# VH-VL binders against Counting factor-associated protein A (cfaA), part 17

Target 1, 212 residues: Counting factor-associated protein A (cfaA), of Dictyostelium discoideum (Social amoeba) (q54z64)
Amino acid sequence: QFISIQKYDFSGNCKNSSDSASSFEASSESAAICMQNDLLSGIVTNEGVCLIFNEVPTTFIISTKGDYIVRSIYDINDNNCQGGIIENKAIEIDECFVECADDYHGSTYLFSTETSLNYPSNTFMEISYNGECDGQWKTSFNYLQYYIVNKCNVAHEIETHTFSVGCNSTSSWVSEYAGEVCTVEPTVTTSYPIVDNCGDLDNSNFIDYCNI
Below, E stands for the ipSAE of ESMFold2; O stands for the ipSAE of ESMFold2 at other seeds; V2 stands for 0.75 times the mean of E and O plus 0.25 times the DockQ between their complexes.

## First folded at step 4 (VH-VL; framework fv_libivirumab)

Design S11 (at its last look DockQ between E and O 0.59; V2 from the best seeds 0.00; counts 0 for: pae O 3.1 > 2, grease 19 > 18.9)
Fold by ESMFold2 at other seeds, look of step 12:
Structure S11 (fold): chain C 212 residues (1-212), chain A 120 residues (1-120), chain B 112 residues (1-112)
Amino acid sequence: as target 1 above (212 residues)
Amino acid sequence: QVQLVESGGGVVRPGRSLRLSCAASGFTFSNYAINWVRQAPGKGLEWVAIIWYDGSNKYYRDSVKGRFTISRDDSKNTLYLQMNSLRTEDTAVYYCAKSPYYWGKYFDYWGLGTTVTVSS
Amino acid sequence: DIVMTQSPLSLSVTPGEPASISCRSSQSLLHRNGYTYLDWYLQKPGHSPQLLIYLGSYRASGVPDRFSGSGSGTEYTLKISRVEAEDVGVYYCMQALQTPLTFGQGTKLEIK
């Protein structure tokens, strides 16, 4: 089974939550809404794989009864998740919730489990896999991260700025926009080549894939 | 009580070598990437090198690559900078700096620095 | 290398008045994950640097509310709403998006 983590447009209210002054604390509100047209990005991972989630090294496992997901948080520089677990958080499966950064900013998530690998079309994908450097990642898949192409995102800042992700067969890019909506003209666009990094120092392979 | 204490600075002639040490305490040293940052007299800050928590990756600014080697000994909670073929332009206060818990790649704790002077 | 350019390089402020320091990067510091990898540090006279602002706008622990960070595109600003005598020193921006990590030239803040 796979763990699917979907990130949606922020739909909640972080003011006056139970942890109104805390950073990166999960806040599950019944008012949170996860509509498919609000999907921005996501992660599909196997259990126990070390990955960076919200800027901290993290593993996810499905509980023994399969009724929740355990997020284990590691020290910020423990990029292999080999140190001690600093915190465990239980996450309800199939329940839309908000994780607050501060009183006015947060992220809306939906965690689920899947029996087969699923990811949306029209995405830029970054894939971690083990195996030969031949691009056959589905047999050695660790985790993948995807970003919906041409979708307006809100940056993580006090003042609202927006951006979108794009890609084609040779490159990916991030376009920034002034203000609260992605207008027709970006103010800055930063481009990156599509990369196939074999033989990196953690003995795993990463590939970029424009799934359009 | 996080502490970073640099040592090993001194006055040397160009072409010579020095080894800097940074003794760490008050945190689990083996969990953190540690950096060297330097500051020439009356000048701004300049990043020098980083070593990852497990020693697997090391990165250097171009002007010191091939001459400086960063290393760590987790059993002694100590970071090192081996500086070979020193030049007058390497004259600076050298700081070690750690990243904080939970937040990106920024430096939350700095040592007091150790002074390296390269002069004829 | 990402070039960081600060302005002004020197600033003289009457206590109680606001101050603003600009930092420009040669490319955007916004990552596709939605975070901006721009930090601000203060080096008080005779001291090592200390973190003020990280990830563009987040205030480090113990830093007073009068400090705020903002930015758009390749332009970033540190604001001090009401300068106090303890704020004297050199302010640096730094990008943490890519190695080599790079600092701006520094802005020296003095009290008039």
Scores: ipSAE 0.295, ipTM 0.701, lowest interface PAE 3.1, mean pLDDT 82
Fold by ESMFold2-Fast, scan of step 4:
Structure S11 (fold): chain C 212 residues (1-212), chain A 120 residues (1-120), chain B 112 residues (1-112)
Amino acid sequence: as target 1 above (212 residues)
Amino acid sequence: QVQLVESGGGVVRPGRSLRLSCAASGFTFSNYAINWVRQAPGKGLEWVAIIWYDGSNKYYRDSVKGRFTISRDDSKNTLYLQMNSLRTEDTAVYYCAKSPYYWGKYFDYWGLGTTVTVSS
Amino acid sequence: DIVMTQSPLSLSVTPGEPASISCRSSQSLLHRNGYTYLDWYLQKPGHSPQLLIYLGSYRASGVPDRFSGSGSGTEYTLKISRVEAEDVGVYYCMQALQTPLTFGQGTKLEIK
C-alpha cells in the first residue's frame, strides 16, 4: 500500500494562518476542493517506512489508521523509528486541507492511499532511495516527489510571480514568469542536468527521472 | 540561548596546519547542519564547508577541498575544521554558522569568530 | 558556481529615509518546490553576521517590519522602509540553492 500526498493549486488568502511552511499539518480552516486538473506536484511513499522528509528536522513514519493517514514523528537521530513517538499528526483520507507558507501563499493538499503505483504522466520525478542508487526506482525508493510538467505554479513569495517545470532525458528546468499566469514568455529559465547518481547537498541518495 | 564559540585560531606560516573548534550550546547539536564561513580582513563573507546533522554528507569550497576536513563530535557538541597546507589566502576570521535544518539552507545563528593568520 | 552580485557597493542615507539594496544571481534561485533560496544578512561594525531575511521574503525572528525582501528570477531586493542608526553595517545576500553556497560582495550602509 502506498501513501499519496498531492499538492493542488490554491486560490485565496492565508492571512490568518498559523501554519508552518513545509508542514504536513492540516489547517483547521481548510475548505478547499482538490480537482485533478489543478494537481501541481505530489509525493509517494510506502506505508510504514521510516523516512526523513525534505525541510523537516525529524524522522517519521506515515501509516493508516481507520479513516486517517497518521504521521508519527520521531527524533531525527532515530534512524529506524524504533524509539518513542514524539507526536502523531492525523489527516483525514481523501479530505482536502490548506497549508500556508505565509499570509498570502498556500497550497491545498490531499492525502490518499493507493494499492498500485499510479501517478500522472508528464512528470519530472526526484527519487530518494533507501539502498543502491541504481535506476530501479519502482522497486527501491524511500519516497518520490513528482512535478507536473508545464503546469503553472505560484512561487512562495508576497510579490506575485509564477513558474513551470520541464524536463527531457538529459535535463530539467524551471521557467519563471512575471505575474499571475504562465501565458507570456518566461523571464528566466534555469536548466539542470538529469542526476542519475546520489550525493546532492539537498538530498541523500536522490536521482532524477523525466517521465515524459 | 543558542551559542556557538569558535577557538583554535592563531598565526602560522604557509604550509602549516591548524584545527578550529566550535563549541555549541542551547540546542540539540546532533539535529542540525553546521557550516564554516570565513572573512578575510576588509573583505566579504566566503562559505567554506558544511557538515550534515549525522555527518553523512560534507561539502567544501573548491579552493579548500583536499586541504580542509570538517567533522563533528556530537558527544561533545563540538564542530571541527582541520586545516592542512595553509596558504596566505586562507587568512581570515572563521565563523561557525548553524542551519535550522539537518542539511544547510540558511544560517540562523553565528559564532563570534576565531582569527587565522597565515604569513611568513 | 552561482555568482552573486550586489549593487550599490555602498550607500549613505539620512535617518528616516528608505534604502534599497539589489542582488543579482547568475541563475534563478527558485527551486521546483516554490521557494527562493536567497538570504540576507547584516554585519554590524565589529560584530558577527546576523540573519535578516531567509528564503527570499521571510523575516527572521526579532527582525523589525521595516525590513522586507522581494524579487524573482535573477533579481532580488532588500528594502528598509525607514533607516535607523542601528541599521549601519554591511549587508550580504547569499544563495543556498546549491553548493558551493555563495555570497554577494556586500553593501555598506552608512548614515549621512
Scores: ipSAE 0.579, ipTM 0.782, lowest interface PAE 1.5, mean pLDDT 82
Fold by ESMFold2, look of step 12:
Structure S11 (fold): chain C 212 residues (1-212), chain A 120 residues (1-120), chain B 112 residues (1-112)
Amino acid sequence: as target 1 above (212 residues)
Amino acid sequence: QVQLVESGGGVVRPGRSLRLSCAASGFTFSNYAINWVRQAPGKGLEWVAIIWYDGSNKYYRDSVKGRFTISRDDSKNTLYLQMNSLRTEDTAVYYCAKSPYYWGKYFDYWGLGTTVTVSS
Amino acid sequence: DIVMTQSPLSLSVTPGEPASISCRSSQSLLHRNGYTYLDWYLQKPGHSPQLLIYLGSYRASGVPDRFSGSGSGTEYTLKISRVEAEDVGVYYCMQALQTPLTFGQGTKLEIK
């Protein structure tokens, strides 16, 4: 089975909130909200796969009874999770929660398990997979990261910046906006080709996919 | 109290070798990646190399690849930089720098630096 | 390589007055994960560098709140609301979006 991690518009309050990393994950004093129309991005991963989560190398496994997910945190520069675990956190399945970076910044998450591979439409996706360099990723993938296309995101900064992700069959892009909303002209747009390149990153296979 | 202390600098002629050391204390050295950053006299900062906490991955700037080797000995809490085939352009103060636990790849603690001078 | 360009390269400020230092990158440092990979350092005379601002706008521990970072697109700014004598030194921006990590050329701040 797979672990699904969904990120939503920040809906909590990080002031006086628990940010504990040494015990079962606690939500803020106010209940977090994970409405489907607030979904921004997500990850679908196999158990034990090393990936970058909140800027740190991380693995996730489902507990032996299937009642929570264990998040294991590694050194910030250990991109392969080959070292000792710095910290373990228990994450409640199917419970929306806020994880705070500081008193004013956080992210809203929902962790779940799935028996089959599922991901939303209208996404730009990056997929990690093993095996032949032939683009047949679904049976051998490690994890995938998806971003909802044309959705306004708030950047992680003190001053308000917003951005959106877009893609088509040949390119993906990030459009940045100066204000609180993405409805005015972007101040800058950075474009990237959509490619299927083996060995682009330390002999790992990665594929970009515009799922429109 | 986090401390990083570099040593092993000196004056050498081009083509020679030096080995720099960085002694670490005040944190669990074996849990963190450590970097070398250098600064030529009167010039700005230049990132040189990084080694992961377990030594499994090492990355270098292009101008030092094949000449410099970064390594660590966790039993001694010490980072090393073996510098071979030194050039006058390698003249600099060399710093070791630590990244934090949760946030990006910025350098929250720096050593005092050791001076390397390569001159004819 | 991402090129980082600072301006001004030198700045003289009367104590108690504000200062502003700009840093321009050859491409946006905002990643689609929502983080901006831009840091600021201060190197005081005769000292090693010290972290001031990380990930665009987050203040490092122990750094006074008169320091703030901001930016958008390819232009980033470090502001000091009230310059003090201890702020003298060279300020560097650095991008951490991709290797090799690259610094701006530095901005020397002096007291008038």
Scores: ipSAE 0.362, ipTM 0.702, lowest interface PAE 2.7, mean pLDDT 82
ESMFold2 (binder alone), look of step 12: mean pLDDT 92; pTM 0.943

Design S12
Fold by ESMFold2-Fast, scan of step 4:
Structure S12 (fold): chain C 212 residues (1-212), chain A 121 residues (1-121), chain B 112 residues (1-112)
Amino acid sequence: as target 1 above (212 residues)
Amino acid sequence: QVQLVESGGGVVRPGRSLRLSCAASGFTFSNYAINWVRQAPGKGLEWVAIIWYDGSNKYYRDSVKGRFTISRDDSKNTLYLQMNSLRTEDTAVYYCAKGTYYFGSKYFDYWGLGTTVTVSS
Amino acid sequence: DIVMTQSPLSLSVTPGEPASISCRSSQSLLHRNGYTYLDWYLQKPGHSPQLLIYLGSYRASGVPDRFSGSGSGTEYTLKISRVEAEDVGVYYCMQALQTPLTFGQGTKLEIK
């Protein structure tokens, strides 16, 4: 069984009860809506896999319990999810919820389960392996992360600016735009080759895939 | 409380070897990628090598590949840099720099005081 | 490899006046995850480098609010709103987007 985590664009009023940057509260003034056209990115992982993310340092295992997806959070310093569980966070399956970055901006998330591996079209994908990598990633992967191509995203910066992701069979790129919309010519575009063979990597192998 | 203490530097002739050590304390050493960064006299900073938290991945700048080997002993909270076939251009102060959690390093939040390596004929 | 270029290479500032240091990268340092992998370090005379700013604009613990980082694309700036005597040293930008990690050549800040 696969677990799908989808991140959607959202704007609206998000009241913070505190000024802590680590605290997020759902907006009481804006309904949570997960429209497919607002999908920005997502992760697909196998149930029961220990995941470590550096962007927001967290160590957790995701599992399914009844109508809920349970994220079991381990001490941030636990490499293998073998220590005591610090916290269990239950998210209702197929229910949109909002996380607010400030009083006006946030993102919506949707957690769901899949019995078959599904990944969206028009995406750039990064696929992670645990241990030996083979050419049949669809039957052997740790997690995959995808980004919707040609979709406008807001960058995490002190000044507001936006970006979009693109790819083809040989390259992927990030285009950056001045201001709050991606409708002007990009100020810079950075290209990367597609890494489609993890034979030159050790453990924690990664490959890229352009799904256009 | 976080401390990184380098040792093992010295004066050697070209072609010789040195082994640098970095003793870490005040944090869970096994959870962090650690880097070596060097600085030649009167010059800027130059990244040398990184080792991931579990020792599974190691990366080097091209000029030291095949000559330098980064390793770690988590039971001793110690990072090593084995330097073989030393060249005069390897003369520098070598710093141990603590990376971010687990994989790679997004920034270096703590640095050691450095150990001096002088390669001269 | 990503090349980092700083300007100016040196500047002299009267105490209390602002200072600005620029850093240019040979490609954008914005990752697909939305973070900019650019850091700023200060090396005071005779000391080890110390972290000032990480991931583009975040101030490191203990760093005064007179220091700020900004920028997008390939152009980044470190600003000091009111220079103090203790700010003397060499400032380095570093990209951490991909290996090899690369530093700018450094900017020496001196007091007039």
Scores: ipSAE 0.545, ipTM 0.767, lowest interface PAE 1.6, mean pLDDT 82

Design S13 (at its last look DockQ between E and O 0.63; V2 from the best seeds 0.00; counts 0 for: pae E 2.7 > 2)
Fold by ESMFold2-Fast, scan of step 4:
Structure S13 (fold): chain C 212 residues (1-212), chain A 121 residues (1-121), chain B 112 residues (1-112)
Amino acid sequence: as target 1 above (212 residues)
Amino acid sequence: QVQLVESGGGVVRPGRSLRLSCAASGFTFSNYAINWVRQAPGKGLEWVAIIWYDGSNKYYRDSVKGRFTISRDDSKNTLYLQMNSLRTEDTAVYYCAKGGYDFWRGYFDYWGLGTTVTVSS
Amino acid sequence: DIVMTQSPLSLSVTPGEPASISCRSSQSLLHRNGYTYLDWYLQKPGHSPQLLIYLGSYRASGVPDRFSGSGSGTEYTLKISRVEAEDVGVYYCMQALQTPLTFGQGTKLEIK
């Protein structure tokens, strides 16, 4: 069984939030909107995997209990989730909610369970293997993170700043834009080669895949 | 409370070896990636090496590759830096720093007090 | 390797005045996840470095709110709204986006 974490666009102000990555709080569920057109990125993971959460930098394990997904939160630098649990957060399956990184920036999330992979087209994917990369990521992976290409995102910074992700068969890139909207001309574009074999870069257990 | 204590520094001639140790307490050592960072007298900070929480992956700055080896002994909550073929430019205070892994390689929230290595001819 | 360049290299500030320190990277430090992998550290005279700001703009535990981090693309700024005597020391930016991790040259903050 797979756990799917989908991140959607959020435009609004967050309530007072800790600047600490080990402490965070979900905003009102009734204010949240999880429309497919606003999907920015997502994670697909197996239950029990130790992950670093994308939006509020912290380390956690996901498990399921009834109609809830339980996120057990660990110290920000605990990379195998064997230290003390700081907090257990219950998240209703298929319930849209807002989570704040600070007082200014947040994201809208939907947690769900899936029997098979369900990822959208036009994505750049980073795929993690638990062990040897066998090249068959669709049948063998630890977790994967995907990003919708050519979609405007708000960066997690106090100053208003936006970006988009792009890729092709040989490269991926991040284009940055001044202000609230992604203008036609980015102020900065940073390119990275596609890593399509484990160990090609720094003995990493990650590979890249451009699904366009 | 989290504490990192470096030891093993000293004065040696070029070409010699030293082994530095960093004793950790107050956290589950085996859960964390740990870094070595150095600072030459009157100079800035310079990252040296990192070892993953499981000991499987190690990364080094180019100038120490092939000469320095980072390792850990989780049963002793201790990090090591084996320094071979020492050069005068390796003269520095060496800090042990607790840090992140995966996409979060920074966040050095705790540092030791440092141990001094002097390579002098 | 990503090169980090700080300016100015030295600042002298009257207590109560603001201070700004700039850090420039040879490439953007923004990851696809929306976070900027830039840390700021302070090394007080005779002390070990301490974490001030992580991921571009987030204040570390125990750090006063007169410290703030901002910036985007390749340009980053650490601001101190009102400098106090205990703020003296050398400030460093560090990129944590890729290995090798790299620090700026450091900026020395002194009281006039």
Scores: ipSAE 0.667, ipTM 0.825, lowest interface PAE 1.2, mean pLDDT 83
Fold by ESMFold2, look of step 6:
Structure S13 (fold): chain C 212 residues (1-212), chain A 121 residues (1-121), chain B 112 residues (1-112)
Amino acid sequence: as target 1 above (212 residues)
Amino acid sequence: QVQLVESGGGVVRPGRSLRLSCAASGFTFSNYAINWVRQAPGKGLEWVAIIWYDGSNKYYRDSVKGRFTISRDDSKNTLYLQMNSLRTEDTAVYYCAKGGYDFWRGYFDYWGLGTTVTVSS
Amino acid sequence: DIVMTQSPLSLSVTPGEPASISCRSSQSLLHRNGYTYLDWYLQKPGHSPQLLIYLGSYRASGVPDRFSGSGSGTEYTLKISRVEAEDVGVYYCMQALQTPLTFGQGTKLEIK
């Protein structure tokens, strides 16, 4: 089984929040909304893979009975998840919730499990995989990160600022906009070639993929 | 308390080699990527190389590729920089700098005191 | 390579007055994940560099709240609301979006 983590347009209210959303509390009664047309990005990961989630090193595993996901949180400087676990949180499967970074910035999430590898179309994808540097990632991947193309996002910055992600078979790009919405004319667009990057000494490989 | 102590600097002629060491303490060395950053006399900071926490990935600035090799020995909590075919423009104070695990945050939160390398005839 | 350009390269400030240092990048430092990969460092006279600000605006441990970072597009700013004598040194911006990691030229802050 795979763990699917979907990130949506922020919903809810982080004003005067001293507490981060608890993984034991459903955010739906407090205005958390996970509508599919609000999907921005996501992660599909295998169990036990060390990754950064909400700026902290994290692993995810599916509970013994498969009815919830255990998020194990490590010290912020333990980027390979080899120190002791500082906290475990139970995350309800298929329940929308909000996590706040500060009074004005938060993220809305939906966690699920899947028996086969699934990811949306119309995405730019970054995939981590093991083994030979041959681009054959599906049987050996660790996790993948996807970004919905041509979707307006709010940046994590003091001044409100928006951006969108795009790609084609040879390039990906980020377009930035001055206002609160992504208009027709971006203020700057930064392009990157599609990358296939292999590690020096081990099986850590990364590949870009435009899944139109 | 986090501490990084560089050693192995000195005066050498062009074309020679030096090996720098950085002894680390006060944190679990094997959990972190470590960097070399240098500063030529009277000049600004220049990143040189990084090695991942498990040694899996190494990246170098173009001007040192093929000449410098970064490595780590986690059993000794020590970072190394093997500098071959040294040039006059490699003259600098070399700092060991502790960085974050991923490219998500990217920072040098602790720096060593530096060791001086002088390449001159 | 991403080129980082600082201005001014030198700044003289009376203690208690504000200061502002700008940094321009040759491309945006905004990642697809919504974070901006820009750090600010201070090198005090006779000392190693120390981290002030990371990810554009997050204050490092022990950094006073009179320091703040901001920016959008390819332009970024470090502000000091009230300069103190201990703030003297050279300030560097750095991009951490991609290797090679690159620094600005430095801005020397002096007390007038």
Scores: ipSAE 0.433, ipTM 0.739, lowest interface PAE 2.7, mean pLDDT 82
Fold by ESMFold2 at other seeds, look of step 6:
Structure S13 (fold): chain C 212 residues (1-212), chain A 121 residues (1-121), chain B 112 residues (1-112)
Amino acid sequence: as target 1 above (212 residues)
Amino acid sequence: QVQLVESGGGVVRPGRSLRLSCAASGFTFSNYAINWVRQAPGKGLEWVAIIWYDGSNKYYRDSVKGRFTISRDDSKNTLYLQMNSLRTEDTAVYYCAKGGYDFWRGYFDYWGLGTTVTVSS
Amino acid sequence: DIVMTQSPLSLSVTPGEPASISCRSSQSLLHRNGYTYLDWYLQKPGHSPQLLIYLGSYRASGVPDRFSGSGSGTEYTLKISRVEAEDVGVYYCMQALQTPLTFGQGTKLEIK
C-alpha cells in the first residue's frame, strides 16, 4: 500500500490554537473541507521512507490494522531519519484536517492509503527512486512530490504573497504575484532546469517530471 | 554537547597540498550533512563544500572544484577536506559546519572553531 | 550563482535602540514548496559564526525573540528590537536555496 498526502487551499479557523507555532499542531477543530478543486500539491510514498514533510525529516507507517498512519518526526537536519524519533503523531485516514502555524495561518491535509500508484495530471513532479539511474522510477520509487501546475498558492510567512508552479519538458518555474490571488502578471519568475541526479552509495536517484 | 574540532591547517607554498580534518562528537555523525566554510583574514564567510549523509553526494564552489575533495569516514566520526594545488586566495580560517535541508540546500546549526590555512610565496 | 548584498556594511547603535539590517538577493529565494530559503548568522568578535534565523523568519534554538526576520521577493530584513551589548559582531545573510550557498558581505554592529 501507498500513503497519499494531499494539501489543499487552507480552510477552517486556527484561532484558539493552544500555542502559536510552538510545534506543528493538528487542530482539534475539524471544520476543514478538502474539495478536489482546491488541491494544491501532494506526496505519494511507501511506508518507512525518509522524506521532508513541512521542512522536518519524517517517516510514515500505516498502523497494523490499517486504521491510522503514524508520523514519526526526526531532528531538523536528520535527513536520513536515523538519529532517533523526537515525536510520533497518529493521523486519521480519510479525514480532512487543518494543521495550524499560528492564529491565521495553516495547511489543510487529507491522508489516505492506496493499493495502486495514483497522482493527478497537470503536475510538476519530483521523484525519489532506488536502483539503476535509468529514469524507470515506477518500479522502485520511494516517494514523489507533485505540484498542480498553474495553481495559486500562498507562501509560508516571511511576508504574505502568492505563487504558482509551471513546467515544460526542459524547465520548471516558480512565479510570484503581488496580491492575494494569482490574477495579475507575475512580479518575479524563477526558472530551474529539469533535475536528473543520481546517487551511487545509498542508491537514491532524483528525477523531475512535467506531467502535462 | 555537539562538538566539531578542525585540524590540519598550516603554512604552505602555492601548488602544495593540505588535508584538513574535522572530528565530530555529541551527535550521530552518520545522519547529517557536513560542510566546509572558510573566511579569509578580515573578510566575510564563503561556503566551500558539502557532503551528504550518504557520502556520495558532494557539491563544491566553482573556485575549488577539481582541486578540493570533501570526504567522510563515519566509523571515525571525521570529515575531511583534501586541498590540492593550493593558491594564495585559499588562505583562510576553515570551519566545518553541521547541517543541510536537502542535497543542494542548507543551513548550519553548529560550527567548529576553525583551522587556519595560509598559502604564501 | 545567487549574489547576496547587505546594507549597511557598518552600524553603530545605542544600547536599547532598535537596529535593522537589509539583505538583497539577485533572484527570489522562494522555493516551490512555499518556503523562503534565507538564513542569518552572527559572528561575535573572536568566535565562530552562529545561526540566528533560518527559512527567513524562524529563530534558531536559544535565540532571543528580540531578533526577527522578514522580507519577500529579493529583499530581506533582520531586525533587533532592542540592541544589547552581547549583540555586537558581524551579521551575515545567506541564501540557502541552492548550491553554491552564498553569503552577503557582512554588517558590523557596534555599540555607541
Scores: ipSAE 0.573, ipTM 0.800, lowest interface PAE 1.7, mean pLDDT 84
ESMFold2 (binder alone), look of step 6: mean pLDDT 93; pTM 0.956

Design S14
Fold by ESMFold2-Fast, scan of step 4:
Structure S14 (fold): chain C 212 residues (1-212), chain A 121 residues (1-121), chain B 112 residues (1-112)
Amino acid sequence: as target 1 above (212 residues)
Amino acid sequence: QVQLVESGGGVVRPGRSLRLSCAASGFTFSNYAINWVRQAPGKGLEWVAIIWYDGSNKYYRDSVKGRFTISRDDSKNTLYLQMNSLRTEDTAVYYCAKTLYSSGWKYFDYWGLGTTVTVSS
Amino acid sequence: DIVMTQSPLSLSVTPGEPASISCRSSQSLLHRNGYTYLDWYLQKPGHSPQLLIYLGSYRASGVPDRFSGSGSGTEYTLKISRVEAEDVGVYYCMQALQTPLTFGQGTKLEIK
């Protein structure tokens, strides 16, 4: 069974609802919206896989229990999810909800399950393998992360700054824009080669795929 | 409580070898990637090498590839840097640095005091 | 390799006044996940380096709120709103987007 995590654009405000620095929630007028046309990115993972993200200090297993997807969170020092569970966070399957990072920035998420591998078209994908990687990723991947090409995203920065992702058969790129909307002329564009085989040590367990 | 203690530095002639050690305590050593970072006298910081928590992945700066080997012994909570074919430009204080998160190789939250390597003819 | 360039290379500040240090990368440090892989370190005289800021703008544990990181594209700034005597040292930016990890040349902050 596959678990799908979809990230959507969030139009609204987050506010600190308590005296805790980690307690932010969406305003009552900023209802969660998970419209396919607002999809920005997503993750598809196998159920029960220990997920370790280099961007944030999170180690967890995602599993299903009845009508819920449960994130079982492990100690920061646990790289294989073999230790004790620190916290279980339950999210209703197919529930659209907002997660706030601060008083300004938030994202809308939808967690769902699928019996077959599904991912959207017009995406740049990064595919993670366990062990020896090869070209048959659809049956051997650990998890995959996709980004909708040419969609405007808000960067996680103090000043308002947006970006879009693009790709072709040989390259992927990130185009950055000043202000809150993506314009025709980006202020900077950074390009990367497509890595489509089991690579060198610094990307040995990942490949890229441009799905357009 | 987290401590990293480097040792093994010294004065050697070009072409010789040294083995640096970094003894770790105060955290679960086997769960973290550890880096070597060096600083030549009066100069800035320069990243040297990293080893993943399980020892499976190792990365080096180009100037030391083939000459330096990073390794770890989790039973002794110790990181090593075997330095062969030393050059005068390898003269520096060598620091070991722990990553902030067990799942990453970034954000060096704890550093040792450093051990000095001098390569002179 | 990504080249990191800092400016100024040295500055002298009266206690209580603000300080600003710039860092330029040879390519953007923004990842597709929306995070900027830029860290800031401080090396006080006679001490090992210490982490101040990670992911562009996030303060490390114990770092006072007078320190802030910002920037976009290839231009990044570390700001100290009110410099104190304990802030003396050499500041380094570092990109953590790809190997090899690369540092700027360092900026020496002195008190007048």
Scores: ipSAE 0.608, ipTM 0.799, lowest interface PAE 1.5, mean pLDDT 83

